# VHH binders against Testicular acid phosphatase (ACP4): the designs that were tried, part 23

Target 1, 367 residues: Testicular acid phosphatase (ACP4), of Homo sapiens (Human) (q9bzg2)
Amino acid sequence: LPEGPLVFVALVFRHGDRAPLASYPMDPHKEVASTLWPRGLGQLTTEGVRQQLELGRFLRSRYEAFLSPEYRREEVYIRSTDFDRTLESAQANLAGLFPEAAPGSPEARWRPIPVHTVPVAEDKLLRFPMRSCPRYHELLREATEAAEYQEALEGWTGFLSRLENFTGLSLVGEPLRRAWKVLDTLMCQQAHGLPLPAWASPDVLRTLAQISALDIGAHVGPPRAAEKAQLTGGILLNAILANFSRVQRLGLPLKMVMYSAHDSTLLALQGALGLYDGHTPPYAACLGFEFRKHLGNPAKDGGNVTVSLFYRNDSAHLPLPLSLPGCPAPCPLGRFYQLTAPARPPAHGVSCHGPYEAAIPPAPVVP
Key: E = the ipSAE of ESMFold2; O = the ipSAE of OpenDDE; V2 = 0.75 times the mean of E and O plus 0.25 times the DockQ between their complexes.

## First folded at step 11 (VHH; framework vhh_8h63_2)

Design i6 (from g4 with S27F Y31E S56T H109Y; at its last look DockQ between E and O 0.62; V2 from the best seeds 0.44)
Fold by OpenDDE, look of step 11:
Structure i6 (fold): chain B 367 residues (1-367), chain A 120 residues (1-120)
Amino acid sequence: as target 1 above (367 residues)
Amino acid sequence: ELQLVESGGGLVQAGGSLTVSCAASGFTFSEYEMGWSRQAPGKERELVAEIYSGGTTYYADTVKGRFTISRDNAKNTLYLQMNSLKPEDTAMYYCAAGYEGDYFDEFDYWGQGTQVTVSG
């Protein structure tokens, strides 16, 4: 399909490089954590800021013809999770995207760009109510009780047992997320030039990554991936589509919606799209939705709008074009709706079947 | 080692009040999301209340307006003040802790629980 003009963009990106989320009892660096990570655990690092600035600059280049050179509140809307690292990431990104917000700009020309947020506990769009959603846990349990998962887990019992001895953590019989956190700590330390313990060999790291992938797969993959998505990434997907629809229907000047979020946000969204690739989104990874008007006959082409997806997961390379399973890129919007419908919450919402049994309504559109 | 130890459970009459506490040790308490979950006999464990490191709170609809979650970072203690208790609130109450971070939002650690029984 010949691509028409770009009319709307939605971006979801992970924050930049951060300090470890946690330590572990036998962490050789735990006593000097305050020195190593002066802003605290889980906080954005200078490298993280740089990464996001770079991403913003990339976006500036990509959308140079689409966006005004100056920020316009009616054209661009930015929402972030209410975490320091994601808020700062959003700001850094916007500094790259808009020159007026760029570092080193003359004071007289410097303009801050607003980043919107909601309390973490209330964020059902970029964070997911997993803790409060028994249904999701049921679905997850189904995945973890599956033969494939259990077989894999059994294969790692010895590994986890050894890891317990190395870390001082209880890992065997515990959620694999604990093992992931160990990996996170080690990877962050390594990335920042800190020596890893001798036991944290490349093989150990590899195994931890595999364990993590298994766990992530349980969250966003089969079985019942679509139903899981309805409770997580499908909400965000639905919001993105709803924003576009609203903009088109009402003729709003909004051109871009940006979401500063987490790896889990992207993972969930990838799950909803059926595009999880078995890898954790790296820092400053960006998934983009580009809506374009079709120049052809809408009647013949099944609609006048197409959706193109891209994933920038490496700043050293061009973004990866993505295709929704079952829909070649660019994907007609109608087809996109149809194919993603199972992963999106229905209009009446999805019930978590718990103390929060109120159906999770579709995420609100941006104001 | 990270430990969560609940206390304060007991028998209370319907309409009564009770405060349960959770003593945390072995981690930087102030950096954790904390929560209370409960499990009644024959039912699944359900989240009751959450409090984030920044102090934001969230409550299940079933307890909203009746329960108050709070934390004392200086004492490494989590509290759940339960007012207007109902027989349906009878459950083992568990203290939970989780990192505010990436990956999926879930609690990482749990206490052994404290029993709350509300007589009708």
Scores: ipSAE 0.323, ipTM 0.706, lowest interface PAE 1.7, mean pLDDT 90
Fold by ESMFold2, look of step 11:
Structure i6 (fold): chain B 367 residues (1-367), chain A 120 residues (1-120)
Amino acid sequence: as target 1 above (367 residues)
Amino acid sequence: ELQLVESGGGLVQAGGSLTVSCAASGFTFSEYEMGWSRQAPGKERELVAEIYSGGTTYYADTVKGRFTISRDNAKNTLYLQMNSLKPEDTAMYYCAAGYEGDYFDEFDYWGQGTQVTVSG
């Protein structure tokens, strides 16, 4: 499909590197955690700030011809979940993206850039209603009760028992999520040069990653992936499409919407797009939606728009171009709507607590 | 080790009131999002109410206006005040704790539950 100029960009990115969310009981680094993690558990680290600055600089370069070199409030809207690490990640990203927010800028030319947020309990756009949605839990239970899931879990019984012994952490009730917490702690520690315990071999880490991949697949994939998405990533996807539709209908100058969020936000969005790749999004991973107009005769084309996707999951390499199944990039917008429709919530809303009227996240505000 | 212990369940007549409590230990209570879920026999577990570390609350539609969740961070205790009880509120009530982590936002820890039975 003939490409033309960019007209709109939506970006969703995970916060940067953070301290572990918790220590497990027998963690050899537990007693000195306040020294190791001076900002606190779960808080953005200096490396996390660096990663977000780097992402912002990448975005500056990528959109040099599209986005004004300086911040203009009518052109860019930034929304974050209401957590220190995602708010700080958005700020660090913007410091890389806009010169007036850059580190070391003279005070006379330094300008703050607003990052918008909503209370955590009200954020259905970037934090999907996992805990509060009985229908989602029913769908998840169906996936976790399937024979292949149960067979894998039973095959890991010995491994999980050893993990309990090594960590002192009970895995009763939520074995896979608690195993993920162990992996998260180990990976955070390893990334910061801390020695891992001898039991945390590469084989153990690989097994923990396999457990995570199975569980992610149950959360965002088949069976009934589209219905799961309607309750989760489809809400954000719908908001992205609605924001572009409003910008075009009203002729707004808005060029870019940025969402600072979490790995689960990206995973749910990937699930809605049918593009989950079996991996957890790394820190500062960024999924981008690029909307372009066709260049040509408007009378013949009707002003068609295409959507292209990219996924930046490794700063050492160029971003990965992504394609929807059945729509090689650049995908015509109408086809994109059609292919994603089953994963997006219907106009009347979705059932989450019966009887259920609707729970639709608000669209981001624009100038 | 994080521990959640519910108490205050029992038998109550329809239209009555009951308060259940959850004593928490082994973690920094004020950092956790807390919630109550319930499960009746043969049904899946249902979130009843949540209270976030900043005090913001969420209620399931089936209990909104009748139930009140609260927390006392100084006593490491979570409460659920249940008013205008109906027989359909009969269930095992579980205290749960979680905080925002990467991966998926589910409760990480659960208590053993306290039975609430509404007759009538």
Scores: ipSAE 0.450, ipTM 0.710, lowest interface PAE 1.7, mean pLDDT 85
ESMFold2 (binder alone), look of step 11: mean pLDDT 83; pTM 0.838

## First folded at step 12 (VHH)

Design j1 (from g4 with T28I Y32N; framework vhh_8h63_2; at its last look DockQ between E and O 0.71; V2 from the best seeds 0.00; counts 0 for: unsure alone 63.9 < 65, grease 24.7 > 24.2)
Fold by OpenDDE, look of step 12:
Structure j1 (fold): chain B 367 residues (1-367), chain A 120 residues (1-120)
Amino acid sequence: as target 1 above (367 residues)
Amino acid sequence: ELQLVESGGGLVQAGGSLTVSCAASGSIFSYNEMGWSRQAPGKERELVAEIYSGGSTYYADTVKGRFTISRDNAKNTLYLQMNSLKPEDTAMYYCAAGYEGDYFDEFDHWGQGTQVTVSG
């Protein structure tokens, strides 16, 4: 079917480059961390700002014919997690997307663009209720206790033991997230031109990445990937679809919803879509949903709408077109709903605490 | 490396109050997320309360209005004030800490736990 006009866009992107979340006891750069990361650990860097500005400019170019040149609150809605790096990323992105917010603009023409957020503890959309969801923990336990996972873990015992000696951390028998944090620290340092210790060889980094991938797979992959998604990425997916539906039903002028979030947000969403590729989303990675109308088909219940997905994970390359498994791009909206239904929370909600506990309400929609 | 050590557990009568504490050996400030979980015999570990660096808090529905989580950065100590205790609150209580932000929202460090027993 020939592609019709673009009618709605939802974007989810990871924040830009940041300082490491943590150091480790034997970190050679630990003593100068305050100098290396002047805004603190976990905070957006100048490079991160640049990356998001660039992403915003990309989005401006992509949607030049679709969006107004100036920000309109009725047309564009931005929500961020309540973290400095994601809030700042949203600001930087919007500075690229709208000239009125761009750096270097005359003061008289400068217009700040609002970024909406909710407290971290209340964010069930972009930060998923993992810790507060017993069912999710059960699902994770099932994944981590599986023979394949345990065998892989056992294979890395020696590696982790050596890493303990190099880092001063306890890693064997501990959550793999600890190993990931080591990788995060090393990668951040390397990205900013800091020398890595001799033990942090490419092989060590590769192994750490594999360990991380195993852990991520447990979160968003089999077994019971769909059920896990209902408690995480499926919530966001449902919200995106609900926003579109609401906009269409009510004839609202809203054209774009933007979510400034984290790698885990994207990973969970990818999991819900069955599009996890085994890689961690890089800084400023952007997953987009583009809704288009088809010309000539009477609109019964979204029957004339298609959804196209794209993933921009490298600024040096064009976005990757994505296809929902089982649905060629562009995907008819009805089929999209059907195929993603198992990964989305049911209308009555999903219980995190078991059949007798309160169900999680449907994902909130854009006001 | 951060070490978490719980204390303050014990036997208390239903309706009573108890405060458990968690002493952190490292910089508590480094961990933006701290919380308490509990595990009753034969049950899965469940999140009881969380506190974030910004001061926002989360409470499980089962303890909301009865429990209060707080932290003293100067003392590197996390607290859980438990009021109106019920027999159902009987569990091993674990202190946990983690970094906010990227990757999946899980705690990275756990204490050994302190036993809280509420008699009916």
Scores: ipSAE 0.660, ipTM 0.850, lowest interface PAE 0.8, mean pLDDT 90
Fold by ESMFold2, look of step 12:
Structure j1 (fold): chain B 367 residues (1-367), chain A 120 residues (1-120)
Amino acid sequence: as target 1 above (367 residues)
Amino acid sequence: ELQLVESGGGLVQAGGSLTVSCAASGSIFSYNEMGWSRQAPGKERELVAEIYSGGSTYYADTVKGRFTISRDNAKNTLYLQMNSLKPEDTAMYYCAAGYEGDYFDEFDHWGQGTQVTVSG
């Protein structure tokens, strides 16, 4: 069936390039960190701003025939996590997407664009609720205590011991997240042209990437990937589908929802979709959901609407079209609902209670 | 190397108040996410409260309205003010730390705990 016009778009993107989140004890660059990272650790860099402007310009071009050239509040909604780097990334992206509204325009024509957020502790849409979710802790513990994970830990003991000597961190017997932090610091430094320590060879970086991939897999993949997703990325996926359903049902003019967030947001969403590719999303990576109408069998669920996915993870190339497993693109909306249902939160439940604490069921329905 | 040292635990009567503290020392890693968990005998560890660098807080339903988490970043110290204590609050209280936002938001540093005992 030929593709018809776009009717709705949801975008989820990672913030731009940032300073390292932390230095490690023996980091040769830690003494001059305030000079190297003038906005502070974890803050969006000027390269991060450039990346987001570029993403916004890509989106402008891609949706030129779909979105008004100027921002219209009824057409576009932007939500960010409550972090400086994601809020600033959203602003830079919007300056590219709506150039007439960008800073530096004459004051009479410049119109600020709102970026919505919620307090970090309340953000169950764009952040993992893992620490406040006993059931997620149980699922993660099952994954990290599994034989495959433990065997990999043992196989890396020698590597991690050497890394302790080079970094001054405790790593052996500790969560693999600590090894990820070393990789993150090294990658941030390398991206900004800083010489890496001699011990941070390509082989060391590759091993750190392998360690990170195993740990990411434990967080969003098997065992029980669908149940993990119900508590994480499935919440966002459900919200994306619910927003489109509301737009259709009420005839709303809303055309686009944009989510400025983190690598873990994209990883959790990829996990919910069964599309995790073993790699961390790069800065300004963007996963897009495109809803289109086309000629089809009007009697089927979802009518004539299809969902197509794209993943922009490299500004030098066209976005990668993605297919939901079990539904080659374009995926009929009804089939998309069916295939993603196990990964989305149940419609009627008190989720995220630990099995030790009793769940609080919904009140009985009064006839 | 990051160290977390809890203090201020003890024995209190039901209805009483107690403040526990956590001193963070060592590494220059950021402590953007901090929290308190507790473990009673025979029970799993449960999250009690969290605080983020922006001041946002979380409280478990079992302590909401009675406990207050706060942090003093200049002193690298985390506090948990516990009011209207109940015997059910008896547990080992653990301080935890991590960073916010990127990667998965797991605590990756834990203290050894401080015992809080609430008598009848």
Scores: ipSAE 0.541, ipTM 0.796, lowest interface PAE 1.3, mean pLDDT 85
ESMFold2 (binder alone), look of step 12: mean pLDDT 79; pTM 0.812

Design j2 (from g4 with G35A; framework vhh_8h63_2; at its last look DockQ between E and O 0.65; V2 from the best seeds 0.00; counts 0 for: grease 24.3 > 24.2)
Fold by OpenDDE, look of step 12:
Structure j2 (fold): chain B 367 residues (1-367), chain A 120 residues (1-120)
Amino acid sequence: as target 1 above (367 residues)
Amino acid sequence: ELQLVESGGGLVQAGGSLTVSCAASGSTFSYYEMAWSRQAPGKERELVAEIYSGGSTYYADTVKGRFTISRDNAKNTLYLQMNSLKPEDTAMYYCAAGYEGDYFDEFDHWGQGTQVTVSG
């Protein structure tokens, strides 16, 4: 690891490979879905488990000198959204990260590692309460009603109309997530070796991806990207920073916080960081925050700390080093705070419901 | 494709109770997270209640303690029991559905709505 000694790590990763979230009326595989996806739609697959195990092993290698070989509850904390696929992903990841939790270990030596979660309705950290946040919807509406968005959408009307005929869905005039769902189904099927219908050509898939990118851009990009982030990814970012600050201030032994989550979690976080690259995070994608201390000034909390970001989106390649816009890596922590402040909720919180509504509470921290 | 049809709306006196229902058809009901939203005249549509994955529920502060959302998967039906109704609860009530997804949480399907009017 470059720079000074590593002192804290925060990881956010998407779950592994899953079954499609849904089917569509004219899906040629619809009738055999129960056979194809024995655990049900939206559930983690064997491949997903493998991917997360591999990610865990990668993390083990990356942090071999940093983490203890055995799991220590005071050293590593894992939180997951309360979904089967993310909980299972966390478990698989930890099996790679800690040999004592690995499959095939002698029964007598097997140690399960706890994964913490909160009910979905209460999860404001990893599952952003978009549906319950009127302000966010206002911001989103502003984005989707913008001329650029509407022009793009209009350009795809014919495409969506054709897609309606192929899928049996209503898509024109409907939320673009419906088109994305079609793409999701097709991509999942393709990934598992199922033949796609003839109409699902590479061009169709490409167009669907573009449509999805437009929609995602509306969620995490301009206009008012920072304000959107305050209601979503900025909350998580704030929590990560708060955890580090707390650990340093109190001298806690906590070294790593891991978040098992979704593509939307990563996207929102990328939005908050200004690092959305126009692509959906692949399965088992991992965004990492590495906090390092410089030698020479132990007295100033945060003054001698730098933050480095990495993004592992392809297991066949090294993680991508990322740099916060305006702060080359490694980024001094103080500058990191300053540059991300607009995307993080203010100390008093932000209101989803307007000036008279309750503000969003401060970002939760690891216990 | 999932179709949603609301029913049960009507005129009710303040302090009264009413249950609205949403019948789902055309797709597997259990695959969807369900919600109720409402829109009063001149106001934006607001989320009233939602059932999330795992069975957890959300209620808007304005209805918390008075309204109860529930679902019967066997009947493909979503319910909203409304007690202690107030004139401020007057609105068109919409049934909404969204699948458990990675993307961003949005509703994918909406009903046509059922009108609830609470007289003072």
Scores: ipSAE 0.615, ipTM 0.836, lowest interface PAE 0.9, mean pLDDT 91
Fold by ESMFold2, look of step 12:
Structure j2 (fold): chain B 367 residues (1-367), chain A 120 residues (1-120)
Amino acid sequence: as target 1 above (367 residues)
Amino acid sequence: ELQLVESGGGLVQAGGSLTVSCAASGSTFSYYEMAWSRQAPGKERELVAEIYSGGSTYYADTVKGRFTISRDNAKNTLYLQMNSLKPEDTAMYYCAAGYEGDYFDEFDHWGQGTQVTVSG
């Protein structure tokens, strides 16, 4: 369809580079961790700040004709999960996106930009519901008990046993998630120029990446990917669509909503869209939803909107345009609603604790 | 390498109160999000309450208003104060800990449990 003017943007991005979340028992860098990671484990690094500032500058350039050069509270809303690294990432991003408001501006021109959050326990929008949703666990168990998953796990038995010996980390109970933690530590260390242990060869790293991809696929993909999404990434997807619907219906000046979050947030959203590509989102990866009207008189355009997606997963290259399966970009909004409907929660919601006792079905009207 | 040991379970009359405790050792306790889960025989494990390192709390609807989770970082101890106990609160109560905001965030450490039985 011929592209018209941009009217609304939603952005979901992962925090910047961080220190490892944990050390494994045999980690050769364990003794100097306080020197290597001066802000602490899991905390945003100086490189993470740089990545987010760069993302903000990219967004400024991309939306220069759409957003005011100054921050206006009626135009932009920013929400983060309640973690230091995501809050700091949002702030660094905003310093790039609204440089007039950035710290260090002359003559005290700096003006704080609010980043909204909710307590971690209350965040159903941006947090993956692993700890609080029995129905999601039932769906996950179906995936992990499937023959394909068990065959792969069996094929890795020897590798996982060697990994336990090399790391001193027990993999009992949740071998694939715990293998991911090893990979995460190794990749954080490598990114910061630390030598890897001799056992962490390229083949070992590739195997860990394959294990991670299987585990991610079980969490957000088939079987029953749409049902999983209704409890996970479909919630955020529904909120993005509802925000635009409200803006359009009420004529609100809101132009952009930004979500500072985690790899799992992006993975869940990719799962809901059918766009998981087998890779983890890198630091500062950004998935964008761009809503445009068809060319024409704005007074006529009540239903003439398209949605385009981009995925910025490498700052050295242009963002990747993405297409919703079954709808080449730019996707008409009505088609976008139709294709994503199975992955979004139904209007009455989906309960994590199973359905309440069903009401007796309505009786047919007797003639 | 965090180790968790629950204590304080026992038999309590319906309407009564009980406090269960979880002693932590091996790692820096204050960095963990802590939780209580419970499992009755033949039933799925249920998250009862969670307390985050910043102090915010979560409660399952079935216990909200009756149970209070708290922690003492100086003593490396997690507590669950259970008031107005009902027979359906009968379960093995497990202490759990995790610290990660990334990936598919689950509890990494579990205690062996303490039995709470509510009669009446």
Scores: ipSAE 0.509, ipTM 0.766, lowest interface PAE 1.4, mean pLDDT 86
ESMFold2 (binder alone), look of step 12: mean pLDDT 82; pTM 0.830

